VH-VL binders against ABC transporter G family member 3 (ABCG3). Designs and how they scored, part 15

Target 1, 243 residues: ABC transporter G family member 3 (ABCG3), of Arabidopsis thaliana (Mouse-ear cress) (q9zuu9r114to356)
Amino acid sequence: IAWKDLTVTMKGKRKYSDKVVKSSNGYAFPGTMTVIMGPAKSGKSTLLRALAGRLPPSAKMYGEVFVNGSKSHMPYGSYGFVERETQLIGSLTVREFLYYSALLQLPGFLFQKRSVVEDAIQAMSLSDYANKLIGGHCYMKGLRSGERRRVSIARELVMRPHILFIDEPLYHLDSVSALLMMVTLKKLASMGCTLVFTIYQSSTEVFGLFDRICLLSNGNTLFFGETLACLQHFSNAGFPCPI
Short names: E, the ipSAE of ESMFold2; O, the ipSAE of OpenDDE; V2, 0.75 times the mean of E and O plus 0.25 times the DockQ between their complexes.

## First folded at step 4 (VH-VL)

Design n26 (framework fv_nisevokitug)
Fold by ESMFold2-Fast, scan of step 4:
Structure n26 (fold): chain C 243 residues (1-243), chain A 125 residues (1-125), chain B 108 residues (1-108)
Amino acid sequence: as target 1 above (243 residues)
Amino acid sequence: QVQLVQSGAEVKKPGSSVKVSCKASGGTFSSYAISWVRQAPGQGLEWMGGIIPIFGTANYAQKFQGRVTITADESTSTAYMELSSLRSEDTAVYYCARGKSYDFWSGYSPYFDYWGQGTLVTVSS
Amino acid sequence: SYELTQPPSVSVAPGQTARITCGANNIGSKSVHWYQQKAGQAPVLVVSDDSDRPSGIPERISGSNSGNTATLTISRVEAGDEADYYCQVWDSYSDHVVFGTGTKVTVL
């Protein structure tokens, strides 16, 4: 995936449209992790949605997005999108939830659908949780936030997307859970998935796992490139990297 | 390291049934697909169906639906193929073969990396 | 139904190159696998995923796949290459394995 001069505007109730993303340029290579970093309201979620073709009706997009030579349209199942906060069905087990997702979204027989569900469970390191109830209510025993986040990602994996967009995969995770999540995502990328996701801030350990960084502030791209090049860029500018 | 060993040759009468076994060794049995492929004398390869043991659910070629049953016993690492209502046209060598699922992103496109030695089933009156 | 068409036979002299085709509509969008079967023996996988060679298979054997034709190429043919060859795909529309009609390679 690549984008050029991408600008996104949002309509306000009483005034003219505001530019939320301003002339963004970038690309993500197959099998790599590209992270969009920035503070709250920097435009990172809006940029992610623009790349995935999931902007609300109130938004307008300018510029170009290319996916395998196509202009911003992707075949059914070629990409997945994971919301920052996902609704799961607490009365189902992890395996049941993923299986129902496969039944609703995939053509074919039980044989193939069960195969993709088990592949998704393995890919997200959910084997030990496959038969546990998802939960989510205060009186229902269930999964913790890190496990629920992995289930949300696994749900998109049953479609076998070539590109996976994730909005804040580390949201509400402690440092240890966040590191485990990032290790899992890096493994997923090494298996051929192109990952593009947003992060508010990261630890030094987590930062080192990224292949490429798009750094946003107030809709403007401060940097786009490899992780090591980001450190050199800010050193050459005479101030520390804002990670 | 991986080896598939099939049961011995069978001679059956028309209208009877035959059950062929395939014992796997040297690898993970439960997560790999085991398919059954037959070959009539002088003819090509014909896929009958397959099973992934951990799911317990088999998939069958339409031509054999209703006559073939494929099962697996994880405790003995053995897969079975039972064909009923035998006809002279069912005379063939029956092979079991291990299928490998590709990585998640490549989609389901199994190839058969290990094959059993084959079991000759002769249907004669 | 989806069918893989192969020529019934190919004759080749020792040291020359044999090419076996496997034809089907848009076969280039699928992963094609190839098997070698010698008389009285079980099939042996010689090419997986269009062009990958399993361990133990000589470099003389290669595969390609594009458009409506997949091809198995055997260079510097030896007498031991004489066998029946089958291509194979997974048909996602019907959820079943499809084998080609088979090609008998004769080395004379």
Scores: ipSAE 0.000, ipTM 0.409, lowest interface PAE 14.6, mean pLDDT 78

Design n27 (framework fv_nisevokitug)
Fold by ESMFold2-Fast, scan of step 4:
Structure n27 (fold): chain C 243 residues (1-243), chain A 122 residues (1-122), chain B 108 residues (1-108)
Amino acid sequence: as target 1 above (243 residues)
Amino acid sequence: QVQLVQSGAEVKKPGSSVKVSCKASGGTFSSYAISWVRQAPGQGLEWMGGIIPILGTANYAQKFQGRVTITADESTSTAYMELSSLRSEDTAVYYCARSQYDFWSGYHFDYWGQGTLVTVSS
Amino acid sequence: SYELTQPPSVSVAPGQTARITCGANNIGSKSVHWYQQKAGQAPVLVVSDDSDRPSGIPERISGSNSGNTATLTISRVEAGDEADYYCQVWDSLTDHYVFGTGTKVTVL
């Protein structure tokens, strides 16, 4: 996937428009993790949604998005999008939840042909949790935040997307859970998936796992390129790379 | 294009170890895994194990657990297979094979090395 | 342990159709891949994902997979098709690659 001069404008409360993303240029490759980083309100979530075609009706988008050399026409199911917060069905086991997701999203013949659910469980390192109840806030003991986040990603994998957009996969995770999540996503990328996700900040261990970084501030791109190049760029300017 | 080149034939004594190399050249930006598959004279293909170089994680067939070690050196694009406690039954051609480790395609081998003959004799 | 069973040999006349089966419980739920191995050579992928043909592989080679049997079909057989053929799946339960027992195709 690639984008060029991508600008997103949102209608404000007082009949004016704000440019939330300003002339963004970038790309992401199969088998890699491309991270959109920045503080709150930097435009990272808006850019992610613009790339995935999930902007609200009040938004206007200018510029171009290309997938495999074609403008913005992806067949349904060829990409997945994982929200920052996903509602799960706590009364179901992980396997049951993914199975029902497959039944609702896939033609029956595809599910019959492949063990799609088992593939998603394996891809997200959920084998030990497959028969556990997902659980929830209402008196049900179940999965912890890290496992729940992996289940929400596995749900999208049922459609076998080639591009996966994830809005803050590390949201509300502690350092050890965040590292495990990143290792899991790196494994998923190695299986041929193109990963594009947003992140507020990361530890040095997690930062080293990224292939490419798009660093945003107030809608503007401060840097786009490989992780090592980011470190060199800020080092040459006389200070460390912001994480 | 993509090519896998293996080290030369080896003759070993029972109880010793052998280490075979597989150098990958060419390729694209996509991630890959390297597996080792052996074939005894007149027999079929037998998967021994594999490694995903970018993760450093190796996986082994149950039959070879404890005897085989698969490693990779990303800087030289080379994978290694070391088999210990050799027996005469280990005489075989050993192949390295690349897969995209492609979740969507069910994991197949798109490129193969030329094979390395390992002979175990007293 | 998941096992793929193939017939040991298949004999076929030039111009006829050879069919090589790969049998296992519920193999239709898995992706089956096929390799051709000529004497003294490394295997070559000829069918991936049940029926997909890699670049350079003739259209007369095709695959199918349903129920308990996957099939590799070679139509209008030529002398150059004489080889050993192996099916292969990924067993997601054990995280292992599984090869079939192999079939020797002889063109008489």
Scores: ipSAE 0.000, ipTM 0.409, lowest interface PAE 16.0, mean pLDDT 77

Design n28 (framework fv_nisevokitug)
Fold by ESMFold2-Fast, scan of step 4:
Structure n28 (fold): chain C 243 residues (1-243), chain A 123 residues (1-123), chain B 108 residues (1-108)
Amino acid sequence: as target 1 above (243 residues)
Amino acid sequence: QVQLVQSGAEVKKPGSSVKVSCKASGGTFSSYAISWVRQAPGQGLEWMGGIIPIFGETNYAQKFQGRVTITADESTSTAYMELSSLRSEDTAVYYCARESYDLWSGYRAFDIWGQGTLVTVSS
Amino acid sequence: SYELTQPPSVSVAPGQTARITCGANNIGSKSVHWYQQKAGQAPVLVVSYDSKRPSGIPERISGSNSGNTATLTISRVEAGDEADYYCQVWDSSSDHVVFGTGTKVTVL
């Protein structure tokens, strides 16, 4: 995926002052992790949704998005998208939840859907949790936040997307769960999935795992490129690259 | 069916440059990454770099950084590899190969290969 | 840099099983692809993603990958299996493709 002069304006009471993303340019290579980083209200979630074709009807988008050699209108469902907060069904086990999700979304025979579910469980490091109750309803204890986040991502993997957009994969995770999540996403990218996700802020350890960075502030792109190039860019200006 | 057809053999002098072409037929050229891999006589395979034509973005092996340039022309569905400052040790068969980048079918696997182009560097 | 080590040669009798190893630190965490190259020909993908066989590749050719060793197994070897075999990974940390050193399989 690549985008050029991408501008997003939120339609509401106001006109031009509603610009949330301003002239964004970028690309994500197959099998890499591209991160959109910035503080709250920087436009990172809006840019992510624009690339995934998931902007609300109140938004207008200008510019071009290219996918697999073609200019694309990104119809909903062409890619996987994981919300920042996802509702899960606490009365089901992980395997049951993914299986029912596959039954509702995929055509084909039952045995094919089982294979897809098992692949998703394996890809998200959920094998030890597959038969555990998701929980979290009516005071039932179940999966922890990190495991729930991986289940949310696994649900999208059953559709076998080539591009996966994730809105803040580390949201509400402790440091150990966040590291496991990053290792899991790095492995998923190595398997050929193109990952594009948003991060509010990053530790130095996690920063080093990213392939490409798009740094946003108030809708403006401060930098886009490889991690090492980010260091070069800000060093040449007399400032260190933001971590 | 997709085929990759490369330009013919070249004989070059030390210090010169060579540009090898790779034309794709069938399928969507722009959507696939194309890599260049060389093989010196009696030696193994060595990755040089690749390009994704739709983005115009390239990635080069560190050993060839500064000497290799990979380009693509979408209108003719042709990828090119230019190697400068040729030395006798650059004598090799140069292959172009299409990269598969599907989560479930393998990533960075080379599923279709060109026939190879022999480049001989001699005085 | 990340390196894939293969034995230089493997000799096997017709009908027997040939095993070609590809060694590297923690290679089991990466996806390994295997190529067959016959004399004077371009390489052909025979196993992708550790163990997946491309269409048209006989089931007697299989792959596995765990720990520090990936293995290509050719069962009931035929004369036509005589070739050079290369393993390959994508090193995500450097965004570079790495090929193994290659193994010459001789069927005697």
Scores: ipSAE 0.000, ipTM 0.401, lowest interface PAE 15.0, mean pLDDT 78

Design n29 (framework fv_nisevokitug)
Fold by ESMFold2-Fast, scan of step 4:
Structure n29 (fold): chain C 243 residues (1-243), chain A 121 residues (1-121), chain B 108 residues (1-108)
Amino acid sequence: as target 1 above (243 residues)
Amino acid sequence: QVQLVQSGAEVKKPGSSVKVSCKASGGTFSSYAISWVRQAPGQGLEWMGGIIPIFGTANYAQKFQGRVTITADESTSTAYMELSSLRSEDTAVYYCARESGFWSDEYFQHWGQGTLVTVSS
Amino acid sequence: SYELTQPPSVSVAPGQTARITCGANNIGSKSVHWYQQKAGQAPVLVVSYDSDRPSGIPERISGSNSGNTATLTISRVEAGDEADYYCQVWDSSSDHYVFGTGTKVTVL
């Protein structure tokens, strides 16, 4: 996926529409992790949604998005999108929840869907949790935040998307869970998935896992390019790369 | 709890067909895969095919493709297996077996009591 | 087609450990399930997903799966363990359930 001169306006509190993303340019390659990074209100979630074709009706988008050489929104089912907060069914086990997702979303016979579910469980490092209740109620013990977040991503993986958009995969995760999540996503990318996700900030270890960075501030692109080029760019200017 | 009750023993002549039923009680019928597994005297277990009632689509083992038909009737919570062009080597105990998972699982937790089908002249 | 090979028989003395193998190319990448079948009865699930025990199954029955071999282990064998045992996988390449050739366990 690539984008050129992408501008997104949202109807604001005032009479005039606010520009949330200003003339963004970038691309993401198969098998790589491209991160949209920036502080709160930088426009990173809006850019992610624009690329995935999931902007609200109140938004207007200008510029071009290209997928597989075509100027069009992604075909339904060719990508996955993981919201920052997802609904899980606490009374189901991880495997049951993913089978339910596969039943509702995938064509084909159930025996094929079984394989897809097991592949998603393996890809997200959930094998030890597959038969545990998801939980989430005060009297029903279940998964912790890190495992719940991996389940929400695994749900989208049952569709076997070639491109996966994730809005803040590290949201509400402690530093150990965040590192495990990023290592898991890097392995997923190495298997041929194109990953595009947003992140507020990262540790040095997590930063080193990114292939490309789109650094946003107040809707403006401060940098887009390879992670090493970002480090060199800011180092040459006398500042460390923001991480 | 789930219980699978199969129809009674059958004696058939070569070239005829047999239809065995499996009535499920307890729990949800439509969402669980029901498979048919046979066992010839002194031999091992052999999967013939299965159906998930809610999809209405059956899948068959290659060896039985073309002469086995598996169906399900959601209104009576009953699965059926019909085997045509019977041969003496089709003499076996036929089991229905159901996955235990919410929608799907890879193993069979619940088994019917088995139906002996004897093919002789 | 994908085939699961088991030894035809295993003889074991009471109190000893019986090991039943289930062999197939890269079986460690699949989930293996095990059934016990006593004469004249339907099979009973004793191990699911390589090593999980269903409720009611004794702790002395366990499973493992790696590489090209899955193993069902029956520790401190009792006369009541005498039965035929079958391994089983779901084969995604063919969309079929595959049962092993079966192993008759004889308690001496």
Scores: ipSAE 0.000, ipTM 0.417, lowest interface PAE 15.3, mean pLDDT 79

Design t12 (framework fv_tiragolumab; at its last look DockQ between E and O 0.67; V2 from the best seeds 0.00; counts 0 for: pae E 8.6 > 2)
Fold by ESMFold2-Fast, scan of step 4:
Structure t12 (fold): chain C 243 residues (1-243), chain A 125 residues (1-125), chain B 113 residues (1-113)
Amino acid sequence: as target 1 above (243 residues)
Amino acid sequence: EVQLQQSGPGLVKPSQTLSLTCAISGDSVSSNSAAWNWIRQSPSRGLEWLGKTYYRSKWYNDYAVSVKGRITINPDTSKNQFSLQLNSVTPEDTAVFYCARDTYDFWSGYPFDYWGQGTLVTVSS
Amino acid sequence: DIVMTQSPDSLAVSLGERATINCKSSQSVLYSSNNKNYLAWYQQKPGQPPNLLIYWASTRESGVPDRFSGSGSGTDFTLTISSLQAEDVAVYYCQQYYYSPLTFGPGTKVEIK
C-alpha cells in the first residue's frame, strides 16, 4: 500500500471544512509493521481510516491511495480493520465467539472453518483462553483487557486479510501486555501480513519492533521512514526522537 | 522427506468393518500445519475423498456426507499413525484406498502433497 | 457438493506436440479474501498414487517440469503440457479444495499417437 498528498477534511461547526490530515505521503510494505504515531487529535485515526476506506460521510479525501499498483481497488475481505474499542459477546467462550464471527464474516464456505478459527487462536496467543468465557459486564469473570484486545484482532484474522489496519492495538494495556501484543503482531507480519497501526506512545522495547513510523502532529507529518532513520533525523536536528 | 506407509487386510466380508492404518514418517500426526486424509478410488466413483483428522489445540474430524455415520478416522500419536474404520461394508465399497496429507499455512491451504502407496480392499464373501 | 468435469475423456498427442486438458467446477473455487483459486492438478500412472503437479490453479509444485502449466480462474481451468514427452503418458485429474467435501474430476487419459 502507498499514498500521495493525502488530505482529509472534516465538516466543522464553522461553515468551512477543517483539514484534519494535511498532505500525507507514505507507504507500507508486505510483511512489515508500519506505525502512525502521535498525540491525541494529531489525525492518526483519521489517516488510518482514510487508508482503509472507512471515513465517515462528513469527511472528504483528496490525494491518491494505491494497493498493488492500482488505485485503492481491493476485493471484498482483502483487508481487515480493528476498531479501538470492540464489542465482544461476554456470554460466549473465545472459541465460540470466533467461530460465530467466522460464520458471519466468511462470504462463502471455507474448506476448514474450524481450522481457520484455531489458527486465529494460535496466531494471537489465545490457546490458554480458548475455552474461557469472554465475560465483562455484569460481574462475570472473564478475559482481561490484553486478552480481549487479542480476541478483537483474532476476529478479523478469520478473513485472512493481506492488510490489517488496527486502531490503537495497545489501548488500555499495561507495558507487559503491550509488549506481548506487539511481539504477537510482529510474528503475524513475518507470516506475510501488512500491518498498519495507530499508537499514542510506546516504550523503547516496543518502538524497536516497528519497521516504519509516521509521526503526526496537528495533521502534519513530522517524519515518515524507517524507525532507525527517525532516531537519526531528530539526532541530526539536535533533538532525541519523540517517542 | 515425508513418507506414508499403509497396512491392513485386503479382503473384508460384507457387513464387517474395513480397517486400514497409515504410518507417518518425516512429520508428526499432531502437526498443527497438516491434516491426514483417506481417499478411495474405484471405477464407479473415481477418486472420492472420505475424510480427514487434524490437530489444532484439540482433534477434529471432517467426513464426506456419502460415508458419514459409517466412518471413523482416528489418530494415534504414540505410533505416529492414523487409521480408517468403515463400518457395514458392501461390495460397492471395493476400491483402492489411499492416505494423504494436505497442509496449511496461516494464509492458505494446500492440496495433497504426499500419498500412501495404496491398498486394494475387496469386499466379498 | 462441487461437481468437477473434465474434457476430453481421452487425448492422443504426438511426441513434442501440445496437450490441453480442461476442467470445470460447478461453483467458483476462487477465495476472494486471498485471491487464490483452490484448484489442483494431479498425474497418475498405473499402479501409483496420484502425484501433485499444480496447486492454486497455476503454481507448479517443486520438481515438476516447466512444460506443465495451469491457467484459469473461478470455474474454468486448463492444464497444458507443452512438447509432450513419453513419460507424460498418464491420467490427469483436477481437484477442488475450497469446499468440503473435496472433489476430483473424472480424469483425462493422455496417450501418444
Scores: ipSAE 0.131, ipTM 0.646, lowest interface PAE 5.1, mean pLDDT 83
Fold by ESMFold2, look of step 5:
Structure t12 (fold): chain C 243 residues (1-243), chain A 125 residues (1-125), chain B 113 residues (1-113)
Amino acid sequence: as target 1 above (243 residues)
Amino acid sequence: EVQLQQSGPGLVKPSQTLSLTCAISGDSVSSNSAAWNWIRQSPSRGLEWLGKTYYRSKWYNDYAVSVKGRITINPDTSKNQFSLQLNSVTPEDTAVFYCARDTYDFWSGYPFDYWGQGTLVTVSS
Amino acid sequence: DIVMTQSPDSLAVSLGERATINCKSSQSVLYSSNNKNYLAWYQQKPGQPPNLLIYWASTRESGVPDRFSGSGSGTDFTLTISSLQAEDVAVYYCQQYYYSPLTFGPGTKVEIK
């Protein structure tokens, strides 16, 4: 995927803030992790949605998005998108939720649907939770937030996407859970999935897992490039990373 | 390199059970990325998929409806092989039987990349 | 079951000439989410098992000569041998692996003219 001169405007009453993303350029290589990083209100979620073709009606996109050298069309089901917060069905087990999602979304063959569900469970390290209720835990609550996040991503993996867009995969995770999530996503990328996701900030260990960084501030792309090159630029721009 | 070696009798009397074995080298019958198939070939039916066995956290079998109820495919992890049992055979079951591997990664399944040498099984009294 | 048909039933082609084999499925074998056609081509020589040539309709298996190519989408597919060699005399089968049961075409015999 690549983008050139990508500008997103919001229909609104304030001229000063009419551009949310300003002339962004970048790309993501197949099978790599590309992160869009920046402070709150930097435009990172808007850029992610623009790349995925999921902008709200109140937004307008200018510029070009290319997938494999061709201008992008958004064929439904061809790309995965994981929202920051996803409502799960707590009365189902993890396996049931994923299986019924596969039945509703995938056309065709029953034996393949069972296999894709089991592969998604293994890919997201959910084997120990597969037969647990999503909503059944302490005080009749279900899975913890880390496992719930993994289930949300696993649901999109059932669709067999080659490109997966994730809005804040580390949202509300402690540092240990966040590291485990990123290690899991790195493994997924190594198997051929192209990952593009947003992150507010990262630890040194998490930062080392990224292949490419798109750094945003106030809608402007401050840096785009490989993780190593970003270290020197990031330090010069006042965003230190001790790697 | 993956090799599939078949064994079993070539002549079976009507109403008896056809039994064949496929030994695997270069891969494991319990591989999380492979499935182990039986296919037969006859002049009247051409190439016909009969069924498969595979391991995904547990063992699964898928059988063609045309032979379901007569067919059993069993893995043997200790010998790294899998077998075909076809009950109540008739002369119409006369065919060359092949074992074959298909593979499955996270993204997709693949067709048969390695085949056994074939075993002609004749059903006749 | 998806019925696979092939045409012609047999084909005679001069050495070094192009051979074209067609395959039709009774239902689409294109999965739109990954944009792949779950169709394969096999070559079978006398006394040998089938040998995989092409998968995903157009992708050559490793070790398969460049003269073999596949094309088509949905329900209509073609195997082309751009310059027929003596060792290419065989029966060629198409096969869908989109739906269970996996089904094969009836075969196309290719001979030297």
Scores: ipSAE 0.010, ipTM 0.549, lowest interface PAE 8.6, mean pLDDT 79
Fold by OpenDDE, look of step 5:
Formats: sequence, C-alpha cells, structure tokens
Structure t12 (fold): chain C 243 residues (1-243), chain A 125 residues (1-125), chain B 113 residues (1-113)
Amino acid sequence: as target 1 above (243 residues)
Amino acid sequence: EVQLQQSGPGLVKPSQTLSLTCAISGDSVSSNSAAWNWIRQSPSRGLEWLGKTYYRSKWYNDYAVSVKGRITINPDTSKNQFSLQLNSVTPEDTAVFYCARDTYDFWSGYPFDYWGQGTLVTVSS
Amino acid sequence: DIVMTQSPDSLAVSLGERATINCKSSQSVLYSSNNKNYLAWYQQKPGQPPNLLIYWASTRESGVPDRFSGSGSGTDFTLTISSLQAEDVAVYYCQQYYYSPLTFGPGTKVEIK
C-alpha cells in the first residue's frame, strides 16, 4: 500500500483548519509493520481510516492511495480494520465468538470455519483463552484488556486479510501487554500480513519492532521512513526523536 | 521430500471394516500447516474425497457426507502415520484408495501435492 | 456439492500439437479476498496416483514443464498443453478446493493421434 499527497478535510473538527491530514506521503511493504505515530489530534486515526477507505461521509480525501501499484478501492474482505473500541460478545467464548464471525463472513468456504478460527486464535496467541468467556468490560468478569484487544484483531483475521489496519492496538495496555501485542503482531507480519496501525506513544522496546514509522503532528508528516532512520533523522537535526 | 506409503489389505468381505494406513516421511502428521486426506477412485464414482485429519492446536476430522457415520481417520503421532477405517463396506466401496497431503496456512489453502501409491481394495464375498 | 465437469471426455492430439481441456465448476471458485481461483489440475497415468500440475488455476507446480499452462477464472477453466509429448498421455482431472467437500472432474483422457 502507498499513499501520495494525501489530504483529508473534515468539517467542524478543528478551530483553525479543516485539514486533518495535510499532504501525507508514505508506503507499507507486504509483510511489514508500519506505524502511524503522533499525539492526540495529530490526525493519525484519520490517516489510517483514509488508507483503509473508511473515512466518514463528512470527510473529504484528496490525493491517491495505491494498493499493489493500482488505484483501487480495496474491496470488502481484502483488508481488515480494527477499531479502537470494539464490541465483543461477553457471553461467548473466544472460540465461539470467532466461529460466529467466520460463519458470517466466510459462508461455504472449504477451509472449515473451525480451522480458520483456530488459525486466528493461534496467530493472536489466544490458545490459552480459546475456551474462556470473553466476559464484560470488568477485569474480574472476563478477559483482560490485552486479550480482548487480541480477540478483536483475531476477528478480522478470520477473513485472512492481506492488509490489516489497527487503530491504537496498544490503547489502555500496560507495558507488558503492549510488548506482547507488538511481538504477536510482528509474528503476524512475518507470516505475510501487512500491518498498518496507529500509536500514541511507545516504549523503546516496542519502537524497535516497527519497520517503518510515520510521525504526525497537527496533520503534518514530520517523518516517514525506516524506524531505525528516525532516530538518526532527528539526531542529525539536533532534536530528540519524538517517541 | 515428503513421501506417503500406504499399507493394508486389498480384500475385504462385505459388512466388514476396511483398514488402511498411510506412513508419512518428510513431514509430521501433526504439522500445523498440513492436512492428511483419504481419497478413493473408482470407475463409477471417479475421484472422491473421503475425509481428512489435521492438527491445529488440537486434532480435527472432516468427513464427506457420503461416508459419514462409517468412516474414521485417526492420526498416530508416535508412528507419524494416519489410518482409515471404513465400516460396513459393500461392493460399492470397491476402489483404489489414496492418502494425500494438502497444505493450509493462515492465508491460503493448497491442493493435494503429495499422494500415496494407492491401494486397491476389493469388497467381495 | 460443487459439480465439476470437463470437456471433452477424450482427446486425441498429434505429437507436437496443442491440447486443450476445459473444466467448469457449478459455482465460482474465486475467492474475492485474495483473488485466487481454488482450482487445480492433475495428471494421472495408469497405475499411479494423480500428480499435481497446476494450482490456483494458473500456477505450475514445481517441476512441471512449461508446456503445461492453466487459465480461467470463476467457473470456467482451461488446461493447455502447448506441444503434446508422448509422456503426456494420461487422464487429466480438474479439482476445486474452494468448497467442502472437495470435488473432482470426471477426467479427460488425452491420447496421441
């Protein structure tokens, strides 16, 4: 996936400018992790949605998004998108929840819904939780935030997307859970899935797992490139890397 | 290189159980990316998929409806093989039986890339 | 179940000439998510198991000669042997692996004219 001179305008969101994303350029190679990083209201979620073709009707997008070198709207099923806040069915086990998702999204497919579900469970390191009730939002009544988030991602994986967009996968996760999530996602990427996700901030350890980084501030792209080059970029400029 | 070696009797009496074994080399019966199948071939029915066994965190079995209730496919991890049992056979079950591997990863499935040598099983009194 | 059909039932072709076999599925075997056709072609010689030639409708299995090619999408597929060789005498089967149960075509016998 690649985007060129991508500008997103959204009415009513900013006092001084309706432009939420300003002339952003970037790309993500297959099987890699690309992170869109920035502070609150930097436009990172908007950029993610723009790339995924999931902007709200009130938004206008300018520029071009390329998938496999062509201007195409990604058809349904070709990509996954995980919202920052996802609703899970607490009365179901993780396996049941994913099974129902598979039934709804993949009717008639030879690969047994069962096997697809198991693959998703394994991919998201949910094997130990497969038979556990998802539960409610309360820590004591169900899965922890990290597991819940992984279940949400697993739900999208039943469709075997080539590209997976995740909005704030580390949202409300502690440092340990965050690292686990990133390691899990890194493994997923190594299996051939292209990952593009947004992050507010990350630890140095987590940062090192990214292949590429897009730094956003107030809709502007401050940096895009290899993660390792980011530190050098800012160092050469006499500034600390805004991680 | 993956090799499948079949073994079992070629003659079974009606109402008895057909039993075949497929020994695997070059791969594991419990591979997370493989599935182990039985297929039969007859002039009347052509090539017919019967079922498979595969390991994905636990063992699964899928059977064709045509033989469901009579068929059992069991893996043997200790011997790295899998077996076919078909109960209550009739002359209509006479066929050449093949074991075969298909592969399935998270993103895609593949057809049968490796086959056993085949075993003619004749159901006759 | 998905019904697979092939045409012709038998084909006699001169050495060095093109052989064309058609296969049709009762339903589309194209997966929209990956844009792949879950269709395979096999070659079977007497006394041997089927040998995989083509998968994903057009991808040759390793070791398969270049004279074999697969084409088509959705429900209609074609196996082409650009220049028939003596060793190509066999029965060819198409197979869909999109739907359960897996189903095969009835086969096409290719002979030398």
Scores: ipSAE 0.013, ipTM 0.550, lowest interface PAE 8.3, mean pLDDT 89
ESMFold2 (binder alone), look of step 5: mean pLDDT 91; pTM 0.935

